# VHH binders against Type II restriction enzyme HgiCI (hgiCIR): the designs that were tried, part 15

Target 1, 345 residues: Type II restriction enzyme HgiCI (hgiCIR), of Herpetosiphon aurantiacus (Herpetosiphon giganteus) (p25258)
Amino acid sequence: MNYQRSFEDLEFNAIKWWPQELSATVAEASVLPILISSQDLFISILKLSGTHPEQIFDVINAAQISANLFLKHLVVLADYGGEMIKRLGKEFQEIFPRMDSTLEYYMNYTFKGEQYTYIFKKLPIKGLDNSKLAIDGKAIIEIKPLSDLYRDMIMILLYGSTTEQFNLAGLEKCEIGTILGKNEIIYTYITQKYLYVSRITNGANTNSLGQIAQTYVCDILSKYLPNDYSVTRNGKILLSDLNSQDSTKTSFDILVEFADKKVGIEVSFQVTTNSTIERKAGQARDRQNRMHAHYYWIAYVIDGAGNFERSGAVRAICRYSDCTVAYSESEIAVLAAFIQEKFNA

## First folded at step 4 (VHH)

Design k25 (from k00 with V99I T100P F101W L102E G103L S104G T105D T108F; framework vhh_3k1k_2)
Fold by ESMFold2-Fast, scan of step 4:
Structure k25 (fold): chain B 345 residues (1-345), chain A 121 residues (1-121)
Amino acid sequence: as target 1 above (345 residues)
Amino acid sequence: QVQLVESGGALVQPGGSLRLSCAASGFTFSSYWMRWYRQAPGKEREWVAGISSSGGSISYEDSVKGRFTISRDDARNTVYLQMNSLKPEDTAVYYCARIPWELGDYYFDYWGQGTQVTVSS
C-alpha cells in the first residue's frame, strides 16, 4: 500500500469540517468552528437581503441555516456578549419606548437612509440569556426555526446602532443592517471581524480542540489496532539531536508502541488558518530523520479547511512523513494499517 | 455589575519576576474560566494563559510556557499570573478576562482596565 500522500490526495480524502459525531463536543469547547464553517452562508444571506429592512427573514427561511446560528454570528460580530443580553432583558422596559395604544415596545431605526419603526413581537421576556436563545455550548448545534423572539433579537443586532437607544443598551457595534445591499463591502467587513475574534481566542481554543482531535484519533486507532499495542496521548521518547549527537526528549501528540517499535503521530485539525501548521511543516524533515535514525516512523493526521489553505506547509508534511492521512474513520483506519504493517515487518 | 481589576504591574529588569492579580466581583467567580491577555505597543491583544473554573485545566501561549504560572483563589475571587524570567518582549499592558463554562462566548467581552508591565534596565 502507498501511505505517501500528495497534497491533492490528502485534500480529496479530507472532510474539512468537524465530524458530525463530534459536533456537540466541539461546540462545547469552541463556537468558532461552526461559525467559520457557516460563514459563507451567513455572508450570502446578508448579500441577498438588501431590498427592505425585514427581507432578511425571508432569506433566512429560504436558506439552510438555523435562526440561533444566524443570531450567534450577529452576537459575535457586534461584541454583544451574554451579560449584555441579560442586561438588555432586565432593562428592556427602561431602554425601549411603548406604543400609546397597544403598549407594545418598539424601536426606530435607519435602513438605506430612511427611517423605520419595528414593533417587538415577543420582547421583553423574563430571564433573557444565551441559554434561552440557544447560542452557547451544545445548544448552538440545535436547529431552531425563526421565531418571534429570534426576529426581535435579530432586528436589535442588525439595526441597534441606528436607534436612539444605542448607548443605553450597548448597541453601538450593532451595525450589520447598515451594510445590507452593499455587497462590495460585506465580505471584507465580516471576514475582518472574524479574523479579529479568531486572533484573540485561538490559543486557548486550539488547546481544547487539539485534545478533542487527538482523542478521536486515539479512539479510532484503538478500535483498529491489536489490544497489545500501546496508544498514548502526549507521548515522549528520547531521540538523538541531529546537530550535537545529544539525546533530547521529543513529544508527539500520539505515540503508538509495541515491543521495541514506535510510531509518533502529529495531529492537526484547523478550520481557520494560523501558523501552527507551518511550525509542524518546518519541523517535519528533522523529526522524520531523528525517528528514522532509531528505526521508528512518523505519521500525521491533517485536516480542516484552514490547513488546506496552507498548501506549502501541507506538501512539506506529506513529503517528510512515512504516512499522512486525513481526518475520518476510513483515513485513520489506513493509518492503523500502516502501523500494523511496520510493526509486523 | 461585573468588574475585573488588575494589579501588580511594575518596571523590572530582564530576568526579574512579577506577580499579577485580578480581583473579580459581580458574578459567581468559581463558575468561570479566567484568562490573561497582553497588548504590546502597536500590536493587537494576544492570549497569555488560561485556567478552568475547577483549576484542573491550565494552558499557556508557547512563548511564556515554563516561565509564567496562572493560578486562582476562589475564596478571594482572584486569578494570578506569576511571571518569572521576564524578557523585554514581555513588555505590555496585561488584562484579565472572564470566560463562562471553560471556553464560552464572553472571551472578548469583559476585560479589566489592565496593568502595565515594563521589562527594561
Scores: ipSAE 0.000, ipTM 0.201, lowest interface PAE 16.1, mean pLDDT 83

Design k26 (framework vhh_3k1k_2)
Fold by ESMFold2-Fast, scan of step 4:
Structure k26 (fold): chain B 345 residues (1-345), chain A 122 residues (1-122)
Amino acid sequence: as target 1 above (345 residues)
Amino acid sequence: QVQLVESGGALVQPGGSLRLSCAASGFTFSSYWMRWYRQAPGKEREWVAGISSSGGSISYEDSVKGRFTISRDDARNTVYLQMNSLKPEDTAVYYCARVGFGELSDYYFDYWGQGTQVTVSS
C-alpha cells in the first residue's frame, strides 16, 4: 500500500556495486567492476605492508594479485592518468637524479618519518604508457607478474609525493605509501577515493552504462509484470507544460503502459559521485506534478555507492516520487508490485 | 665508525658458485636496508640485489634473478650474496652498501668498502 521510501530504507536495500551477473558486460564499458571486485584484496595488501617501504612487493606476491591490476588501483586512486604516465616517461631524466658511479636513476623518499633511497631497475623506458603497463581496456584482465618495471611504477605511485621532486610530473598526487599499515585509515581513505575519482567516471562510456542499467530493470520488470503491460526503454509521453499551457513529448528511461495507465521510470546507477543524480533531484517535483496532472505516476530506480553520497538529492527524489527502489531483483519486484497496484486501482 | 667489509670474491669457472659476505660495523645493522652492487671492467656500476631490514622485502636485477640469492644474518651483522650458475658476464668488483638517508651516491661513497673481485673465466 505504501511505496514511499526513506533514504535510510533505500540505502539499507542497496547493493551499491554492480550485480555480479552484469560484471562482464559492465567491464566492457568500464574498468570499475574489476577494480571494485578486487578492492578488498587491494586494501588487505595495503594493511599488511606497513613494516618497510618495499614490503608491499612480498605481500603482492603472497596475495596472488596481478601486478597490472594492483598498479591500476594505484593509478586510479592517485588520479595519475595516461597523459601523466607518458610525461613521466618522457621527462624521467629531468625529474630524477642519477648516481655518479652507476648512472642509475634514483629517488629519495620518506616512509614513517625516515628517509630512504629507491634505485630504479628498469625506468626510464621509451614510450611508457598505459598499453605498455597493461592497465587499459581489455589488457587489465591479463595476468602480469611483478616485474622490475611494475616495481618501479609502484614505488613512484606510493611515494612520489614524499620526494624532493614532488612538484614535478604530478608526483604530489602519489601519496598512498603514507597510509601503508594504518588499518584505521585505509578502508575509509580507499573507499572515499573510489567514490570521488573523476577519472574512473570520465573513462567509462556513460551512455553504455546507462543502457546496461536500464536493460537490467526492463528484464526484471518483464519477468514480474503481466505480458499485456508494455515496457518501453526511452519511452516518450505527452505531458502538459506548466509554463506554456502546451503539451510536449517527455522522455523517460523506462515507460510502463497498460490501457490508459502510465508509469514513467528514471534509472540511475552510479558507483562514483557525479552531478547526474542532482539534475534528476532538481527536476523531480516538476516531473511528478506533470505526471499527476494526467493521472500518471513517476518512479525511480536509484543505486550505486556514488549516488548514496548525494543524500540530499536522493532524499528529494524519495519525496517527489510515487515509488523509489534500489537496484536488486527483490527491489525491482517491489516496483512491479507498485505498478500493478496503480494500474488495477 | 661505519664500515662495510666485503669478502668471498675469487676466480671461478663458468657454471660455478660463490658466496659473498659483507660484515657491517659502527651502526645498528638490523635497522637498515642492505644492497649489493657490482662494477664490471669498462662498464658503469650497477645494483645487483637488495634486502630490507626485516628481510621481508628482497629484490634483484633482472640479469641475476633465479641465479643469485641475497640474505642477512642480523646476529652476525652480515649480508650475503649467494651466486649460482656464474657467467663470464658476472665478472666484476662486488660492493656492499647501506641504504639510508640523503642521495645514495654521497652515502654510497661514505658507507661501502673496497669491494671484492669476482672473476668468471675458464
Scores: ipSAE 0.000, ipTM 0.082, lowest interface PAE 23.2, mean pLDDT 80

Design k27 (from k00 with T100S F101W L102F S104E T105D T108F; framework vhh_3k1k_2)
Fold by ESMFold2-Fast, scan of step 4:
Structure k27 (fold): chain B 345 residues (1-345), chain A 121 residues (1-121)
Amino acid sequence: as target 1 above (345 residues)
Amino acid sequence: QVQLVESGGALVQPGGSLRLSCAASGFTFSSYWMRWYRQAPGKEREWVAGISSSGGSISYEDSVKGRFTISRDDARNTVYLQMNSLKPEDTAVYYCARVSWFGEDYYFDYWGQGTQVTVSS
């Protein structure tokens, strides 16, 4: 069997978005993949919602986006993190005025140069936080309907910068409402705002997405490979440097070993385009040559919508590898078959 | 809409110099990391140089280090690549790219159309 793929074959077999079984684990480590995979839908909702300030609720109801995921996009873009949400809850009564007649809280805001009043239906509530809004950890994958609480939060995050209370409540970045229906600027504005959101990925004291991607491949390989095959993450192998006589320690995302036979595996799953795949592509030929010099093999697991936007890099990886597969269980099973064939020859 | 327009590519003799410019529009230029890449005929695209949004972090591919200098002028929304001591192996189409960071882990690039640099007698 020929285990070398063309770019077209690899993309055809790709899943492009994180596997369903990893959704909870990925959400605990990072909300970025979920946000990016839903970004086009989110942008489409904004583009269709320019007629009046609450039209967005009708558009959300017509779309297949959960209210908590929609809210998370706004929270991220407005840089309105969990501590600000908690403060908003604690200080709500000091921030927003009450109607004399109904005693309901309200905000006055601006949309397309006209002044409007929004009367809160559920806020204030005790213990307002990310958990109650299902916008953190694995809760982000829960499908929450558009409730009165979500409507209240969405109105604050869309129009908060136009309220008299914007400085008091820290709502100066809550301005997405000002661009609703302005198709010409929506993509650029959203992309620029995302640069300022260091809180999209936790980084600190959580598993990286790369580590999650590697662990999944290890787990599936262990399921399909014989028990006596060694499968290790961040495996190190002594390889001759072509520019030196001494062996040097070289690491692979995954190393599979059996009876002195070795396959080094590199893993990349990127839902956004970036230069990481270009780096792997630039190293591919040298790494393959060094592995072959020791009678070893090199394989790649490449997937993610972002990586397939880098066709030149992916083609180079396909060319300078002994086996390249996409990220589904069936694709990783092909990698396992490759390894068994090479180790049993 | 994001637009990157490269210019300054030309035919030059070995040992010569060129300055490439990349004019950016459609975004807040000063907020973005910028990079230069190149692609020679029949070869893969390779990274050449990068500069952070503040200008405080600059990096180069080893083969151009000491010969090329990347810089930016945020008032003019332009990133530059000064190329000195040009060699025939520097012949390539040079591309400007915008880098967007999503927290610590992720970034993505937008590309210009490229400008041809040929180093030959």
Scores: ipSAE 0.000, ipTM 0.109, lowest interface PAE 19.3, mean pLDDT 80

Design k28 (framework vhh_3k1k_2)
Fold by ESMFold2-Fast, scan of step 4:
Structure k28 (fold): chain B 345 residues (1-345), chain A 123 residues (1-123)
Amino acid sequence: as target 1 above (345 residues)
Amino acid sequence: QVQLVESGGALVQPGGSLRLSCAASGFTFSSYWMRWYRQAPGKEREWVAGISSSGGSISYEDSVKGRFTISRDDARNTVYLQMNSLKPEDTAVYYCARVTYYYDSSDYYFDYWGQGTQVTVSS
């Protein structure tokens, strides 16, 4: 019991990261959640890899991060986008020199003031792109081992800016090797990058993540609710004021109906901090009052590490809701129990 | 309140030079990657040049490489585009943009644009 939660109760029951069963679907819609959830591991690898230019390969193996996910973090930090990767592949033979004896391609680079040579083991390859490196949204969830191709790409992204060829194919962007082992610099740069991305998540791909979040809640509710209860995504109900001749329809992320009884549900799952939860919080009191005026109820499913950083907004939602749960099957089952209790009262 | 204000656009003869400026306010300028774009009448907006938050990574569209130079002054919250050896095909409205990462395929998106400054290269 206790359908009205405190912030502390809600956070205690939260999962904070997307359920494992949704990982592939989420990654296809946006790679941001998988990047944010693996950020601490990525940061720790960079912090531990500062003593030798190839030490990072040993640390990656010890950390059990997939090589493609690690490469994706480097590509994002360096702003070495898909077009630059394609250009690197097309112009590889013109950029890098070859050994006289073996005809292997190599790069001469600098690490902490000392000169090193790296011999490419797999590059060049035809048609080098994000898909071949499994760093696009469709493939990012694949667990790729640290292969020779990934070692070659990682070396370029770390040290390309220190080569004689630094002014070719965007290699001047490839300077991440300069921050290896530097705790304060690594933390600041990486957290700044992800902070700015989170401030901008209110646009591209945000709608698809919201739909994924809503669908998961609908699927679980349908498992726990009687078959004769209607569960509708983006459901609309008419809420009228006795003092107004105007009638307006109010939308809910999920609407559960049975006979003349209704529960409107709002869903928010945010791994990064953004303004969406504050908007829902600002509307919460009015929406609850209007629902109550019609003898209806309002509930919320709130989770994600980013949402819990907005404690004021979450507290407001908990205060102005009839039921607030976190985002797990057991929590959504509590929501289903709330709905059944209200509809059978 | 994020604002980007471009200036420096003018009418110039072929082979001439111009320096464009973009004054930024309302955000921590030193933390953002910045880009210049241009749009000619009846054409789509195209990328011209980009500079990283540190200033260490700089990139150019092939048609302007060797002629244009992008730079930034974080103390003044300003990004510059020095344009040399101007050609009639460089005629466009030039826009400054604040950049963020999109995380879907290693590409990035622009969340704010300036109002633009007109560059005309003609006799």
Scores: ipSAE 0.000, ipTM 0.125, lowest interface PAE 17.3, mean pLDDT 80

Design k29 (framework vhh_3k1k_2)
Fold by ESMFold2-Fast, scan of step 4:
Structure k29 (fold): chain B 345 residues (1-345), chain A 122 residues (1-122)
Amino acid sequence: as target 1 above (345 residues)
Amino acid sequence: QVQLVESGGALVQPGGSLRLSCAASGFTFSSYWMRWYRQAPGKEREWVAGISSSGGSISYEDSVKGRFTISRDDARNTVYLQMNSLKPEDTAVYYCARATYLTGDEYYFDYWGQGTQVTVSS
């Protein structure tokens, strides 16, 4: 059909990362997508920051990354959770010494075998937590500048393990400063840590990323399709199998109906690699054959950097579908045009 | 804290024009879909217009198509509704809303401003 796509066609039209209008909703459901989409930038900052211990602030200011997002990368990689941040705040005055003259708190730390002193500019503060640092839920998408509070927190998370206080308030976990400028080690260290980050979420999984992906497609389709077309999430239809008089109930992520005409739609947006796309690929031929037996059609919305790393699965979906599009408003408009063409024939 | 403040409502004659503004604060404005709703006395709130975060997707209720134009200025954290060829039936309190999803795939939650009154008379 006119709407058949190759893998190369689909990848060319893909966005790879979540649309901006979903960034808050996605961040509320999971921190993983924003971390993965900013990982290469984060790594580049670490690679460029090896000359002196505070060079990283100059590099952050030159880069297109918010201070709270940068801090979140450090918190996640150090496994320095919200309870540890609260404990750091409560015990700050017991952990760190004060200067005799200014009464400012300080830490003595090590960078590339040399001893340094950092004087805290904002810490301690009352009620230090993830919320005050804008690193939880949808606050992570807020663009926070590199303030004195963020500088203080970043210094602790980079160099805490090298301080005399390393055995207090979980500071022994704060070691990423020891690898700054060591390019080969940085990639290995961070990629190993991200094997564990894949299990971390910003919320209680009350909104799944799959549900968010499906809802967005459903909303855009409803805008482009005539009002008398029904657009239903988790729609079910009865399909005959092997010319049997018996019908089998089959579900689709989205079902579009008008009169006796139907299009079943499957949606997948994955920024990390997983096996979900292989399952959809394995089912694609059978589902298409069963839909065609009833003069119905099957379509897919496939995107995400992780899904395009599964080229075999995506090629199978493109081969065994009537229409496959990527995940953007313009691509979903192509899907809507496909549906209208089929329903008007 | 999310805050939406509408302005621009007034009394106008039929055929007149008004521009409504909604000033947003307390969130990253450029990341959200923005919507306009209206509520006439004794009626439920109804959809008027919507604009995506990128501005690339725009939609209108059928009765206002061709007369109303929604737009946004992300540098000023403001969404606008330009209303032309106003009719007595357009008389309502107009509300600005932020679109978001909080639970499941069946529910959609709007955060609302206090509204601005538009009256089209005679």
Scores: ipSAE 0.000, ipTM 0.093, lowest interface PAE 23.2, mean pLDDT 81

Design k30 (from k00 with T100H S104T T105D T108P; framework vhh_3k1k_2)
Fold by ESMFold2-Fast, scan of step 4:
Parts: C-alpha cells; structure tokens; sequence
Structure k30 (fold): chain B 345 residues (1-345), chain A 121 residues (1-121)
C-alpha cells in the first residue's frame, strides 16, 4: 500500500513529542507536554537521590535536566501553585528563623528520621513568582543552571513539611523528600499525580494544542505543494449522505484543493492519553466512503506518545484512509507527495 | 551497583543473524528506556535501536530498519537486539545503555562494556 501505513510503520516514523521548533509555542499553550516528555528523567532523579538530603543536586547536574524544568515538576507534584510561591516570598522573613551570628535564614528539617539544617543562600527575594523562577509560559523551555535560588526552592519543596514551620505558607504540601530513593512508591505516586493534572486541563489545552498542530502541518504543506493548490484550515465541502441523496457540509482540519480535486486532512497530536483520537477513528470509515463517492481523498497526520497508546483507534484510521503519516517534516512531505500524485492523475 | 552486561557478539558471514542480550541489574529495569549503540573502529558511536519502559515505543536508525528488532523481557531484566541480514558495514562493538528521554533528546547514563560483532567471509 503506497502511502497507506500500518500502525507499526506509522509508530516507527513518529516523533512522539512536539518538534523543537514548536516548543516555545506549545509551552505557552500548556506546560503538560514538556512535563510528560521529561517525566521518566524526573522519576529517575528522585529514585537516585535517597542517600542524603542534598544528593539531589549532584543527580540533577549529572542528569543534565534544566533546574527550572526540575523545579516545575516539584511544584506540580506538591500542588504548590503560583499563589503559594508568592505567599512564601512575601512571608519568608516571618516563616523562617535567622542565625544569631550571620543573620542568614535557615530551616531545620527531617530526612530519613534524622535532623538537618539548611541555610538559605539567596532567599528571601522581593517579588518571588513563577516568572522569576522561569517555570511558566515559554520560559519553561529556557535552560537554567542549578543556581542558589533554585537550590533554595528545591530544598523547601522537598522538605518543607518536615520543618517546625510546616503549617505556614502551604509548607505541609512540601513532602516529596520523604519518598526519595523509594523506587516503587515514587513511580506510582508521580504517575497518579500527573494523570490527575492532565485529566482536569484536557479540554482547554487540547483545543489550543490542536490549533498549533494544524498550523504546523499547513505551514509545511505550503512549502512542499505548488502555489496554486489552496490549503485551508477548518475547510468545508459538500459530501453525499450514504443514507440519502442530499449533500451535507463536512469540515476537515485541513482541506487541500486544486481545480475539481480535493483532499481532506485530519490532524491529531496527543502527548498524553485521551479519547479525542477515538472520535476521529469512529468517523474514519464513513468519511472515507463519502470522499471516495466524489472521487476525493482522505488523509491523516497522527502522532504523539498518547495517541499510540490507543492502538485500536490508530489502526482504524490507517485502515480507513488513503494516506496516514506521522508528524515530522519528512512525513508531511510524504503527504504532500501523495496529494500531488492524486491531483496529477 | 548499576550494571549492564552484553553478550551474543560473534563472527558471522554476510546475510547471517545474531541475537544480542543485555542483562541489567542494580535498578528497576521496567522503569527505564533502553538503547543499543554501536561503534566501529575510527568512527563515532551511533545509536542503533531504542525501546521505551513500557515497550510501546520502538525506534531504529535508518540503516538497520527492517533488519534489526529490539525487544525487552522485564521479568528477566534483559533487553535484546535481533540482527538479521547482517552486512560487513554492521561490524562494530555493540553497547547497551540505560537512557533518559528529554522530549527530543535521549541521554544515556550507564553503559555496558560492549560486545564485538564482526561480519566477514
């Protein structure tokens, strides 16, 4: 089958994570894709950091994860949101004690049943927020080194619940240090937390990310297709109804037209598992039959680690399509070649 | 503590087959991505094949696609590379690696000692 992929072929050609050129735009729409793609690394760091309370700094450096991305995982896992970070900054001097001799702020905390003291190196600072920590919007993709500010924040998020101040400024939520090195507990705890966060934000960020995914395909197609081919997002065409002689307007994520020829394209890029692909799969057979009745064609651009966890849906799309490709520029170029071949024959 | 031990390397004739094994210990094998790399004399080490922690995501370098198959057996803490239709160009030391996935990048943190594969008459 020229241009028709098996599930196995499609998955092999998939990138599974957002292209680097889209990383800033995706991060502005949702932080979840970058968190999900780095989750295994984050879990590994926690698993390897169980022998002493500051071992995590050495492991972070060895793993070459950016300090701001690591911190973002901690704030999500601890449910320590931006308002709590602002409150921590505002109330810092009232929360933490000072050394009599040096006037440095410190916290006494517990790790594996033993008492330790951490002396803050940079905190407190004025106007502490997500932006100063580069953990929101496009800033999350910036590669920040493990600075004294990040070390201070990481120590609070790991051990805050074990301090005498645990009931102040949401510190009771800061308990991740208690599971460091506990392999089986870490994996289950983290995956459950991220599954919940992904689920509650799914509708809003799914729509935004879908638009980003479609725009990228349109931009690449425009590079490879002749200038006289029209490429329209959310394009509509009249198609026959299989149960009547009436025509119904049908929309496609992308519509490519030239003269009397048309290709309707559906796009799906899902980094996390959801049911959106199942809707496209359920519609695939009917849409292909209706397009073929008019001597038109149907194609799909399917990618994302989450979509490939829905093997039944992806297999249905591959079966009921004229061309299915993954999301890389080289795969979209194959789609462009398919369109040109069909329009010239 | 973390150990990766490769085996299965041998001298084979062109068109032959070999199965490489990598026995892992000292960590929770099922939680990690695993990759095979190779290095021929005087050349840079190159990635060959990769498999996700779940086994659901598998990828290959273009020159081995269709000839090599990566798989894992989490009950035995072992990753495998089945090599078919071997060519002289496949001659290299093959390394097993534990890797971390950072979206677009794969970061190996532990390597095996390597196993020599020679494809010659």
Amino acid sequence: as target 1 above (345 residues)
Amino acid sequence: QVQLVESGGALVQPGGSLRLSCAASGFTFSSYWMRWYRQAPGKEREWVAGISSSGGSISYEDSVKGRFTISRDDARNTVYLQMNSLKPEDTAVYYCARVHFLGTDYYPDYWGQGTQVTVSS
Scores: ipSAE 0.000, ipTM 0.102, lowest interface PAE 19.3, mean pLDDT 82

Design m01 (from k02, 16 letters changed; framework vhh_ozoralizumab_d1)
Fold by ESMFold2-Fast, scan of step 4:
Structure m01 (fold): chain B 345 residues (1-345), chain A 121 residues (1-121)
Amino acid sequence: as target 1 above (345 residues)
Amino acid sequence: EVQLVESGGGLVQPGGSLRLSCAASGFTFSSYWMYWVRQAPGKGLEWVSEISSSGGSIKYPDSVKGRFTISRDNAKNTLYLQMNSLRPEDTAVYYCARVTFLGSDYYFDYRGQGTLVTVSS
């Protein structure tokens, strides 16, 4: 079996997006993975929705995207966050006019130079927030149908800037409706907005996504490895420094041990780019040399669309590892086969 | 109920200084990374500074490095931005933002209403 991967081999076997089994856990830690993985679908919906102001509802239903996920895309792009949503709820009756007969609220808005009226079907409601809209935490993975509440919210986020009330409750930010059907503009606008959101993030010391990634690998390894193999997260072993006679305890994301044999495993799953993969790449040669000096092995589990944008770092990891696999059950099973072969050699 | 309220903006001449404050309520402030971001008229949001939950990790883009200083007081649930040697290109609405879902892939969903900083002669 060939355990040495090229960058091309690794990318071919990559899943690039989080496994479905982890969707709830990942969504609890970060909403970005589900947004980025559904971005192309979201873009397609906007491209196909340019002929009538409410055509988007038919396209959403045809595309089989959940209404809450679609709404989350709009909220992020409009920069209409949780505070603004709460404010909209509190100030709704002061912002929008009311019909005398039905007591329903409405907005007059513009779409492609024509005037339209939208009658709110559910709004206003008390305590409007991200939780009620299922756009945070685990709730984002729930498949919510296109209800009257979601239709009301979507209409505001698309056309709020074109209303006479545009200067109230941040409605001037709600202008996504102006680009519907403008195919050459939509892709660039949306990808630039998401790139911008990604670029203002930092590598937090509490990497909950990293812990999720490591736990999944441990679970799959434990499934495929003999029960007497030790699989430990954040395992430490004593390794010699190449520039000194001193030995230091070195941490690995996962450590697999059996009968004095050890494999140190580093795990990285990144859907957006950051500097963590470059750090692992920069350490790869030294870590492999130190492990080999003790007759141990080093392996990597590398995946995520963001990591493959860092081709130089991934190539370095592939070159300076004994086994590098992508992030799927079948790929982790290859890692398990590697470990068993080395431990039984 | 999450609330972020910025203050301290105003009109200042080039070379001047301003100190922005952000009062946070409705969440455990000491558990979150905080950002200052700004938006100049007709432009997108620009990251200005970030600070870890403990205050131990701080980062700036080259455009403000050496001129701006971010700090926080977790006992008072307050975030600060000290701005020195202000330039006309620093003219923007400045927002205090909370980082949600800590990790390698995260975003800010809550930000304040902003405070306007105008650097003009």
Scores: ipSAE 0.000, ipTM 0.137, lowest interface PAE 21.0, mean pLDDT 82

Design m02 (from k02, 16 letters changed; framework vhh_ozoralizumab_d1)
Fold by ESMFold2-Fast, scan of step 4:
Structure m02 (fold): chain B 345 residues (1-345), chain A 121 residues (1-121)
Amino acid sequence: as target 1 above (345 residues)
Amino acid sequence: EVQLVESGGGLVQPGGSLRLSCAASGFTFSSYWMYWVRQAPGKGLEWVSSISSSGGSIKYPDSVKGRFTISRDNAKNTLYLQMNSLRPEDTAVYYCARVTFLGSDYYFDYRGQGTLVTVSS
């Protein structure tokens, strides 16, 4: 069997987004993957919601997006953190006025140059926080319907900057309502905000997501490989330096060993573009040559929408590897077959 | 054909200054937000600064705020980065980047080949 893949073969077999069975674990480690995978849907909702200020609720319902996930996009883009949400809850009565006739709280806001009034249906409530809104940790994957509480929160995050209260409770950045239906402006605005967010959050949780990616590969390999094969995360192996003829200790994301035979495996699953895949690509030829000098092999598990945007790097990895697969159980089973064939040859 | 060509990098002593330039062609420069991003040896890409199409909105991370200044000349299709009070940790290849779409795939669609800045004695 030919285990050498082209870029096109890899992309065809790629899943591009984290597997459903890892959704809770990934969400606990980072909110970025679910935000990026739902971003196109979020943008489409904004593009279709330009005819009146509350049309967005009809579009959200039609789009089958969870209300908590939609709210999380707004919270991130408005830089409206958990402490601001808690303060909003505690100080709501001091921030927003009451109608004289009904005693309901309201906000006056602007949409497409016209003045509107929104009457809050649920706010204020006690203990308003990220947990109550299901917008952090594993709660983000919960499918919450569009409730009066979510409608109230969404209206504040969309139109807060146009209210009389815009300089209170951090509402200055709550401005997405001003760009609803404006396709070119929406893409530019969201791109700017998410680049800033993704740079910060990607750096913070890169270690955890990498560990999740590697563990999944190890678990599947252990299902398909004989019990006497050693599967080790962050395994180290002594390799010749072909240039100096010295031996150096080299680490692999996963090392599979049986008797005197070894396969080193590198794993990369990236939903956003970064330099990590380019570094792996730059090292690929040297690592393969050093492994081959010892009659060992090198393999890669490469997936994620972001990695496939780096076609040059992925092509280099495919060229300078003995086996490259995408990130699914069926693809990792192909990797397991490769390992067994080489160890039994 | 979209092209971004950086220049102005070089070797500089700690505390020194450099001015980077990026010559843009093949698109309507005045319609796009622009970034400076950098990559230090053995590190990932790091966002350095962003500037709106008109130049009216500018942002920096804390690591360079007060030391670096981004600017643009839309008449000349040129982006600039003035770097003052340079530190050894500023050593990196600096890239000019055009911002268009984040989506699932891109956070910028074009970048130049980069210009190397080395801060050492």
Scores: ipSAE 0.000, ipTM 0.101, lowest interface PAE 20.7, mean pLDDT 83

